# VHH binders against Gliding motility regulatory protein (frzE): the designs that were tried, part 32

Target 1, 240 residues: Gliding motility regulatory protein (frzE), of Myxococcus xanthus (p18769r270to509)
Amino acid sequence: DISNEVREQLDRVESDLHMLRDDAFRFVRRNDDGINTLHGNLAKMADHVAEARLVPLSTVFDAFPRAVREMSRTQGKEVDLVIENADIGVDRSMLGDVRDALVHLLRNSVDHGVESPDTRQQLGKPLNGRIRIRVRVDGDMLHIEVEDDGRGIDPERLRQAAISKRLINAVQAAALSEREAIELIFRPGFSTRDQVSELSGRGVGMDVVKRKVETLGGSVGVSSRIGRGSTITLRLPQSL
Below, E stands for the ipSAE of ESMFold2; O stands for the ipSAE of ESMFold2 at other seeds; V2 stands for 0.75 times the mean of E and O plus 0.25 times the DockQ between their complexes.

## First folded at step 19 (VHH; framework vhh_8fcz_2)

Design t4 (from i4 with G50A Y104F; at its last read DockQ between E and O 0.77; V2 from the best seeds 0.00; counts 0 for: pae E 2.2 > 2, grease 24.8 > 24.2)
Fold by ESMFold2, look of step 20:
Structure t4 (fold): chain B 240 residues (1-240), chain A 123 residues (1-123)
Amino acid sequence: as target 1 above (240 residues)
Amino acid sequence: QVQLVESGGGLVQPGGSLRLSCAASGFTFSWHEMNWVRQPPGKGLEWVSAISYTGSYTVYADSVEGRFTIIRDNDKKMVYLQMTSLKTEDTAVYYCAKDLSTHFYDTGEHDHEGQGTQVTVSS
């Protein structure tokens, strides 16, 4: 049973249902927009907290000139240390890892990389060896380069050491580029020491440093030229 | 003048614990990596553990990982080896040593060890 009055009521109910549907869609969209805004604001807060945790690398680098002087004196060498951009910051939680990695690099450069003054004179080099630490930021990645002007890394000695330690055979060694051969320094247990012993290449070496850096989301690189020196590059997220 | 003096060894039963100490002098302790090595009866030296300059990196031989902990105190110039779950295979003279980690350059001898401390693990 239908009349004009009933029909008009049904038309009004239909209109009301359409408006309720539209209101519900608008409500859902506004809630989605609100959630997206909240997520954006939380991301901004996380960025501010990360930036507040940054500490200048100078907090660890300031001890290095004195330490290099002491190491050099012990080895009968003269080594000049230059540090660039030490005010660049790094997450406080990484300071110990960065400090210890750099100490290892500095010790290797002073003790074994930079030649004695007599040798440097024979090679036509300045009597003072040079180590340079350069820091830069590329995006969210911190790059720390440690460069010395010492004897450089001999890729052929690395190939031969790897063969002697049975890490690779002679065919594999010959197939390595110079860059690949130099990267053998990151192999666990690797050493270029003339005398092979169970202790050679043990300790906290570059394999351990590389693994720790990779765990933090970074990488370690090396470049070197015989007679000209070596550069080790640590790449780390500036904040964790 | 470099001196490394180990102590804390002794006789202990399998499964027991022991803490070794190494007192260092004659060098700038905080600028050197420190290591524990051991010499089992009738065998050569075995590397056990290492700790970096400030202690941020610690490394252990597979045979002791999870059972031994290396610790350093740069203010006191001390290195420790906390040993737990000891096995008869751990019987050895234990030495501390500095600077075993150089890889990059053609290098000569650079490690130094003290007189050692005897650890004996037996039923």
Scores: ipSAE 0.557, ipTM 0.797, lowest interface PAE 2.0, mean pLDDT 84
Fold by ESMFold2 at other seeds, look of step 20:
Structure t4 (fold): chain B 240 residues (1-240), chain A 123 residues (1-123)
Amino acid sequence: as target 1 above (240 residues)
Amino acid sequence: QVQLVESGGGLVQPGGSLRLSCAASGFTFSWHEMNWVRQPPGKGLEWVSAISYTGSYTVYADSVEGRFTIIRDNDKKMVYLQMTSLKTEDTAVYYCAKDLSTHFYDTGEHDHEGQGTQVTVSS
């Protein structure tokens, strides 16, 4: 009776609550689907904007043959520059950083890496030194290699310079592999100069270049062999 | 013939500001790193700041970081040093120089030319 009426009322309330729960669930799910769709579309739009911002590296590289020619003549050297895959694009916002890093590398190769013609003749090398810039894309990462066929980097000279500048002691230097010793070029203030001067190791060094590239999400590598030359590799995201 | 001409120095009170200029000629300006160095009274040369070829990289000595700004204008072949919050320790003859950067082979040549420009910070 009265008890049955109350039970029927409770059954109706329970049924209504179940329907409300189901409606609420469907509403939440629809909003989640819409948000996910918006996120997906925004991601696609961001990709399109990033692609539209890409400019060919040739916009940076076109001046390099003239620059190397001028540097070479000033140094009394003969240096050929070969550039591969300059059509590959990079985010427009990185062009200045890439240009300045590469000019720094080109000056190091021409001014200090490539030997004089007389020295190259004595070593049995072609009189013309060679610098090669190669660009490739690996996934989302742009790789730019700057290779010369010059004297190469002597790891022992780097160890000794680091000891004399008190950056490391002799025990630490002896513990470095050749690869680790070559990496000393990235130390702030590093220099192989023998002169006593507050100017040694100053300017825009490889430590500054590396830091800037890393700020852009990239990395810098070095590979070298005495007598055979050096390769510096810049790795940068193609889009920021 | 390489020529670097500094100007803009003068007498200023501590906390004051000055802007130094360096006019460059005789070389292709845009292919060279530019630097400011200074010589305090009775002391040797001290490196102050450097700026890369298009200005993408700037570096400063610890003693001036945050107070000095190096700027270049490749079209006008000019380098500037904007100095603020000047201290008596900044008193020196200031010179501009090209190509002081570190390299990974052998030591390169250093250049500073001209008379420099005197900065005196005194109260």
Scores: ipSAE 0.565, ipTM 0.806, lowest interface PAE 1.8, mean pLDDT 84
ESMFold2, look of step 19: ipSAE 0.438; ipTM 0.742
ESMFold2 (binder alone), look of step 19: mean pLDDT 84; pTM 0.848
ESMFold2 at other seeds, look of step 19: ipSAE 0.488; ipTM 0.768
ESMFold2 (binder alone), look of step 20: mean pLDDT 83; pTM 0.843
ESMFold2, fold request of step 21: ipSAE 0.489, 0.516, 0.520; ipTM 0.777, 0.788, 0.790
ESMFold2 (binder alone), fold request of step 21: mean pLDDT 83, 83, 83; pTM 0.843, 0.840, 0.839
ESMFold2 at other seeds, fold request of step 21: ipSAE 0.475, 0.503, 0.477; ipTM 0.773, 0.783, 0.776
ESMFold2, look of step 22: ipSAE 0.526; ipTM 0.784
ESMFold2 (binder alone), look of step 22: mean pLDDT 83; pTM 0.847
ESMFold2 at other seeds, look of step 22: ipSAE 0.458; ipTM 0.742
ESMFold2, last read: ipSAE 0.450, 0.448, 0.467; ipTM 0.759, 0.749, 0.759
ESMFold2 (binder alone), last read: mean pLDDT 83, 83, 83; pTM 0.840, 0.841, 0.840
ESMFold2 at other seeds, last read: ipSAE 0.465, 0.501, 0.461; ipTM 0.771, 0.780, 0.773

Design t5 (from i4 with Y53L; at its last look DockQ between E and O 0.53; V2 from the best seeds 0.00; counts 0 for: pae E 4.4 > 2, unsure alone 63.3 < 65)
Fold by ESMFold2 at other seeds, look of step 19:
Structure t5 (fold): chain B 240 residues (1-240), chain A 123 residues (1-123)
Amino acid sequence: as target 1 above (240 residues)
Amino acid sequence: QVQLVESGGGLVQPGGSLRLSCAASGFTFSWHEMNWVRQPPGKGLEWVSGISLTGSYTVYADSVEGRFTIIRDNDKKMVYLQMTSLKTEDTAVYYCAKDLSTHYYDTGEHDHEGQGTQVTVSS
């Protein structure tokens, strides 16, 4: 009779174990549902935070007409600035990066890209130079183009500068397409400046700007035609 | 008139630290890249470091990277160079300069208008 009591105890233990197993599976399934719900709610909160962090690019661009006028007067030039779609927003955390990159580009265009009025007259160009900033959004990416109608970037000067700085040899330089040669402006330490002093090719350059933009998940492009002008394009995620 | 006034130099032992200051006036400071350059005894100018308008971008010469930090304060119109782990080869007159950025058009210019500040690293 002792044997039957032990069997009954074992049957009860087995039943309890099955119930605990079923409860555990049910708990796991409910946790999965809860985790999915929390994930959805966190995604909604992230969207709200991202939207709240966007500020119009006009907060950066509003100072640019005055800056271009001051740069132009210092250089004895006449330069018109046209800005398109400044109402488009960008993550507040990127405003400094965008402002610094764009002022760098504007300064290069005014100081070195756009020719003097006398030179422009000799070339049959309008006496006033033009810089145009165009903004658009494509998917999650913000595209900012800075275009000038100045002298353009000379790919042959870039090839020669790269050879003289020992970045490439003459055979490699000759093999570069025009587009590839223009992209040399992104090489660290690159400059078409004369190598008169240790300062040539130094400072915050396009290689530094490109690195920062790429760290933010973006890219930088260049397009240029001698005598017609240059376009630098920044591509950045609209939000981080 | 653009004025750049450097200060904070002095005599320091190797391994020591100094902080250089540059006070700027006569231009809209926040629209310009700022740089530190130096002139070692009997040598030409060497670029040391640069900082963008808001400080988003900083860049350093290989010889000072990891030891020097460039900082700017646009409200006070000041640029600083925090130097640590100083070496004898850091001995030079240090100048601040504006707008030494890389120019991808065919031209070149650099400008240091101040008297500089002497840094001497010696045992």
Scores: ipSAE 0.339, ipTM 0.679, lowest interface PAE 3.5, mean pLDDT 82
Fold by ESMFold2, look of step 19:
Structure t5 (fold): chain B 240 residues (1-240), chain A 123 residues (1-123)
Amino acid sequence: as target 1 above (240 residues)
Amino acid sequence: QVQLVESGGGLVQPGGSLRLSCAASGFTFSWHEMNWVRQPPGKGLEWVSGISLTGSYTVYADSVEGRFTIIRDNDKKMVYLQMTSLKTEDTAVYYCAKDLSTHYYDTGEHDHEGQGTQVTVSS
């Protein structure tokens, strides 16, 4: 009979269509699982490459004790340098920038921050000044703190210097909080010439250091108290 | 005692090139920013260029940007100024100087040492 034959053919076609649909779904799922696995493997590989690029900060810091001793002798001062966690790594490409920034900070602390032994005695401070470099990692960010126990940053002197250099007027200076006044050290105009000399305020100052650190994705902070000392904090990505 | 000795100056045609050298002694060279300054005939000093400790940052006066390159060699305690596309207004005595710029505790002044080296640009 031909009526039954046609019905059987339609049943076979329907069954074949269901099988093809099921096969298509399985194919899509297998490819989706494969793509997820590839994404996971690529992420792990990227992490391994980033970690392999890290170099210990000790490669930069090891020269600092000798440098501070030489700077101190030149200035007739006695300064102890303490370095903590120098085994922490940073991207090799940032070593020069870190070195340049830290030497600038050490120079400021020895030459201008830490007082002479006679002055420290008069102030009731330990005769030896102290500079401490502390490194820590917070998430993917490296924090390097350079702390001295010197004279501290005087916000009123900074307000007056900014007025003298015509960066702000007296009304604007009076409106600055102490924290805002201390942050004037990062202002580009703060390195601008003195009224007497075309050369004053040129060169590589804290505004240049801050700009470089920010280009690398980081930040620079300052805290200070008169008579107690100052801390400059560099915050940098551990890897680029 | 800080000593900076400049050399490499001379007479050159406009559009020419010249390389100045500065030999440093009497201080820990690798721990200081270095600069070039110049004094044109009958004028005061003007700043030309500066370079950080490792050379990670360089800065130039507008008048020389793109034409001059500052370089340092900390092993040899030398600073160089590679000058190209020289103009008659570049005629000056060139000096190198160490300077820490404005410190966050105080303000600083550029140091001007030595005899300098004469650069003359003319036909």
Scores: ipSAE 0.221, ipTM 0.590, lowest interface PAE 4.4, mean pLDDT 81
ESMFold2 (binder alone), look of step 19: mean pLDDT 79; pTM 0.810

Design t6 (from i4 with G50A H110R; at its last look DockQ between E and O 0.69; V2 from the best seeds 0.00; counts 0 for: pae O 2.1 > 2, unsure alone 64.8 < 65, grease 25.4 > 24.2)
Fold by ESMFold2 at other seeds, look of step 19:
Structure t6 (fold): chain B 240 residues (1-240), chain A 123 residues (1-123)
Amino acid sequence: as target 1 above (240 residues)
Amino acid sequence: QVQLVESGGGLVQPGGSLRLSCAASGFTFSWHEMNWVRQPPGKGLEWVSAISYTGSYTVYADSVEGRFTIIRDNDKKMVYLQMTSLKTEDTAVYYCAKDLSTHYYDTGERDHEGQGTQVTVSS
């Protein structure tokens, strides 16, 4: 009699414990679902905010044709500027960085890269020089290429300039491949001027541009072939 | 013609501050890099600072980094050099100059064009 009562009590307690356990698991599961839903909604909101911060590169590029015309006229040159995919957007916070980098590249191409019409005719090139700005997106990375069809970058002149600027010695210069020599343009204080002074190669050069681009999470590349022209490529995250 | 006019120099005690100004005319200001250079007594020209077209890039000589700030105002066609924590070694004539940037093709060097403004740091 007493032993049967105790057994029944233990059975009831066990049943209650199973029920409580099941209720607790259901409660935890429902909260996990809500947290996952909230996390998903917050991620969607972050994506929409990032997209809303993008500004078309045309807001920067629209001034470039007039600027190239002015620079060309000052230099006695004829240069055509072609801009592709300016509708692609970039984080608003990077517009100034992109503009300043591109103006630097355009000035190098017009002032120093593209030959005079007389020289181009002698070389069998179209009289009008060409600068092409191409924009594309690869994943979350923006690529901006600035290409000219000018004289190209002469790796031997870069080696000699780096020696003159005491950036490397003659043995180091001779060991550089053509690709490595062209990348000397990214060294601080670099200049191709034959006669050097303490002021030559100071100011905002390709080393400063590269450092800023790298701070933004990007990179800068160069490709050139003497007599055919040069391409500088800026790679930047589309959003910060 | 290109014209650069510096002003704002003067006599100041060590640790003091000055703001130099450079008024530019005769060229499309926003398409040119701007620089400050200086000439200490009895010495040659020394580059101080540069600022890019819209001001996104600034660069400074090691001797002034952290103490000097270069600023430009493209609407007013002005370049400024805010100098703080001045030292006697900063005594010099200061000039502004355009386009001292690195070039990766064949190019010539460009020097200062203004008359300069005297800064004297002395007790």
Scores: ipSAE 0.498, ipTM 0.774, lowest interface PAE 2.1, mean pLDDT 83
Fold by ESMFold2, look of step 19:
Structure t6 (fold): chain B 240 residues (1-240), chain A 123 residues (1-123)
Amino acid sequence: as target 1 above (240 residues)
Amino acid sequence: QVQLVESGGGLVQPGGSLRLSCAASGFTFSWHEMNWVRQPPGKGLEWVSAISYTGSYTVYADSVEGRFTIIRDNDKKMVYLQMTSLKTEDTAVYYCAKDLSTHYYDTGERDHEGQGTQVTVSS
């Protein structure tokens, strides 16, 4: 009966090994679960801190209806401003950049985009021009769209202005699609303004705005249709 | 009746500092970009610096970047140019101007400039 004793010893060893393995697995799983829980809680805390740093865009937008009225009266135009979702927030550090970018867009729309009431009547448009600022969050990105129903951006004028300002030559200009031509507005030194050429296209333009937005991790887009108006879209991370 | 009145110019040694001021009236100052331009003796106008509506964007010509700072005060309707590390080539009449930025719709109206203020940098 030596054979049975050895078998009993082997069975005992096997049972002990199974118990040890199970204890080890349980220990590892408990620690892994704890680490995953901590990681999840830290992620939730980071989200709450980011939310606490957000400031409603209304702090910027509240001045815009008055500004558009003042600009419109100076230009002899009638322009309505509609703002959607101003309660959406953005990181406080970006408020100034957003404010000045939007003022630039509003000035372009009122001063140069929206036609006079007489011209709008002749074109069969509502007498009051319209500018719409629309804010939304898409994932972690804030989208601010500024849309007007004005004359739209003329790609051929942009091609000609770029040639005149020596930004591109005639062959390069002819090769641009309409979409590519409209994007010339982001080119440093660009302007369709009839000014002294040495100074024209200087200052804080869409090239400066685009560069800053890109430094913040965002992008700037443009779409436009002659006779129907234009939309400029600022895309920014909602938090930094 | 748009008015831009520059002041603060003078004679200064190389390496010195000077602060120019521009007082604005006759328009809603806070809704306009402001610029400094200069005219060296016997030369044409050259652009120096610009500042956006509330000051969040500033840009400088390569020749002055790091040495000049443009500042605006919308409550006082003032724009300033703080100049440091001045060089002989900075000698010029300095003017402020509004709205030199890019336009993307159509041609914009021209804006006028003031009388200027003389800056002379010499040993």
Scores: ipSAE 0.563, ipTM 0.800, lowest interface PAE 1.8, mean pLDDT 84
ESMFold2 (binder alone), look of step 19: mean pLDDT 80; pTM 0.818

## First folded at step 20 (VHH; framework vhh_8fcz_2)

Design g1 (from t4 with A50G; at its last look DockQ between E and O 0.72; V2 from the best seeds 0.00; counts 0 for: pae E 2.2 > 2, grease 24.7 > 24.2)
Fold by ESMFold2, look of step 20:
Structure g1 (fold): chain B 240 residues (1-240), chain A 123 residues (1-123)
Amino acid sequence: as target 1 above (240 residues)
Amino acid sequence: QVQLVESGGGLVQPGGSLRLSCAASGFTFSWHEMNWVRQPPGKGLEWVSGISYTGSYTVYADSVEGRFTIIRDNDKKMVYLQMTSLKTEDTAVYYCAKDLSTHFYDTGEHDHEGQGTQVTVSS
């Protein structure tokens, strides 16, 4: 019959429409899967390029033990340097910046932080001073800590120096916490010699080091305790 | 022992250029920051520029930024100051000096041990 033929045609049309829908969904899903795979592969390639640019920090640090021995001997001191995790890499373009920042910190520790052996004996400290450089990676950021066991930073001397240089007034200085006072070493205009010096300018100080590190996307921190020593922490992106 | 010898000064017209040199000896040059300071006629010492240990950081006084460039060569133990667009206010005796920055421990020291080199800018 004619009714039976019409129903058969409608069944065939319905089947064809279901097939077309299924094909369309498969196409969209495969295309979406392909885009996600491409994004994943591009991310992996970017990671491989960044890894290939890295060089071990040992290329910077290898000269430091000899340099610290030389600096300490010319100052009549004995200073041990311990370096941890120097195999960790950093972008080649940052090597000079890291080197100069660390030399500055090592000079400060040897020349002015670590006490003479006689003074250390009187204070009940080991005769050999100690400087420790520790490197670690946290996510995409390098952390480089430079710690000494010297005399520490005196926040009251920093407050008075800042007043003398007219960076802050006495009321502002008194309002600073110890941590805030120690961070004055990073203030622009503070990195110059104190009023005992006959110069009115400034050299390459901690404010310059901090500015450069921040330009690279990092940060600089300080922690110190009088009589116990100081720790400076550099945070830098591992890759630019 | 520490010896810093400046040279390259002279008489120059406003707008002119000079390059000063400083030869260093008697200390481990590469482990010290270096600076230029100057003494204008009848005035005290004035800091001009500084350069870090390998040269990665340079700093300049506001009065000279953009006109002067500090350079160091650790192999030759030399510091240079390239001066351009010179003004009459730049007239001074120029000295190089080591280690002028404030250390986060109190240093209490000051150092510009050379004889200096005279720069005179006049029309």
Scores: ipSAE 0.507, ipTM 0.771, lowest interface PAE 2.1, mean pLDDT 83
Fold by ESMFold2 at other seeds, look of step 22:
Structure g1 (fold): chain B 240 residues (1-240), chain A 123 residues (1-123)
Amino acid sequence: as target 1 above (240 residues)
Amino acid sequence: QVQLVESGGGLVQPGGSLRLSCAASGFTFSWHEMNWVRQPPGKGLEWVSGISYTGSYTVYADSVEGRFTIIRDNDKKMVYLQMTSLKTEDTAVYYCAKDLSTHFYDTGEHDHEGQGTQVTVSS
């Protein structure tokens, strides 16, 4: 019987094709599983590299207590500096930017924020001024707060300075909330210094610092109370 | 006690280059931002450029941006102004100054300037 032999050959061919199909499916699945495993391992490796690039903020902060002490004594003041969580890390590439921003903030607090001892006595404040740097991490973002217990920022004086510098008119100034008025400190060319020369408000100010921080993907905030002090908050990605 | 000594000025043709230097003493140099200012003939002082404490931030007046470069060396307590593509309007006495930045608080301050260095751009 020729017909029976042909059927059996067709059955064998069909069986071989099913086996080949199944082998091909297994090959594709193994390759897909391998690619997924590779992607997972690459993600873990990238995380480990990012962690290895972090440098403790203490490498920046170590010089600050001595610097604040020296600046305070030059100004005839006594100022305590407290630093919290300096062991938290940041991408090495941002250390210079963080250092320069914080030096700027510390100098403004010591030189201009914290009152003279005589003034503090008259105000019923502790004679020792206080500056606190607090660091924390929320997700992938660093928060660095620099707080002083000095005179605080007067929003009405800022409104008047902006009018005098023709940045806004009186109607615009009156429309600013206290928070909005305080944020005038970030305007280019803004200063509360005397108008003796055209140099007031020039140089590397908080407008420059804010622009750099924003270029890095962060933000800068300010909070203040007259007579109680001010807090500047830098928010930066922990890793670039 | 604070001293700022400028040098490097001179007479140059339009399109020329100069490098100004400022030697600082009498204060802890690395804790102060530094600036260049200039006084054109018959005019008041105008700000030119500023540089932050370690040099991470630099800023320039619109009239000089792209042509001037400010540099500091904290080890040598020096600040420099590299000037290129000089124009007649850049003619001025140039001064080095510290701490011109924005103040958050309502105190007025002025810092020392040296004797300056003359830059004259003319053919």
Scores: ipSAE 0.500, ipTM 0.762, lowest interface PAE 2.1, mean pLDDT 83
ESMFold2 (binder alone), look of step 20: mean pLDDT 84; pTM 0.853
ESMFold2 at other seeds, look of step 20: ipSAE 0.493; ipTM 0.768
ESMFold2, look of step 22: ipSAE 0.474; ipTM 0.755
ESMFold2 (binder alone), look of step 22: mean pLDDT 84; pTM 0.848

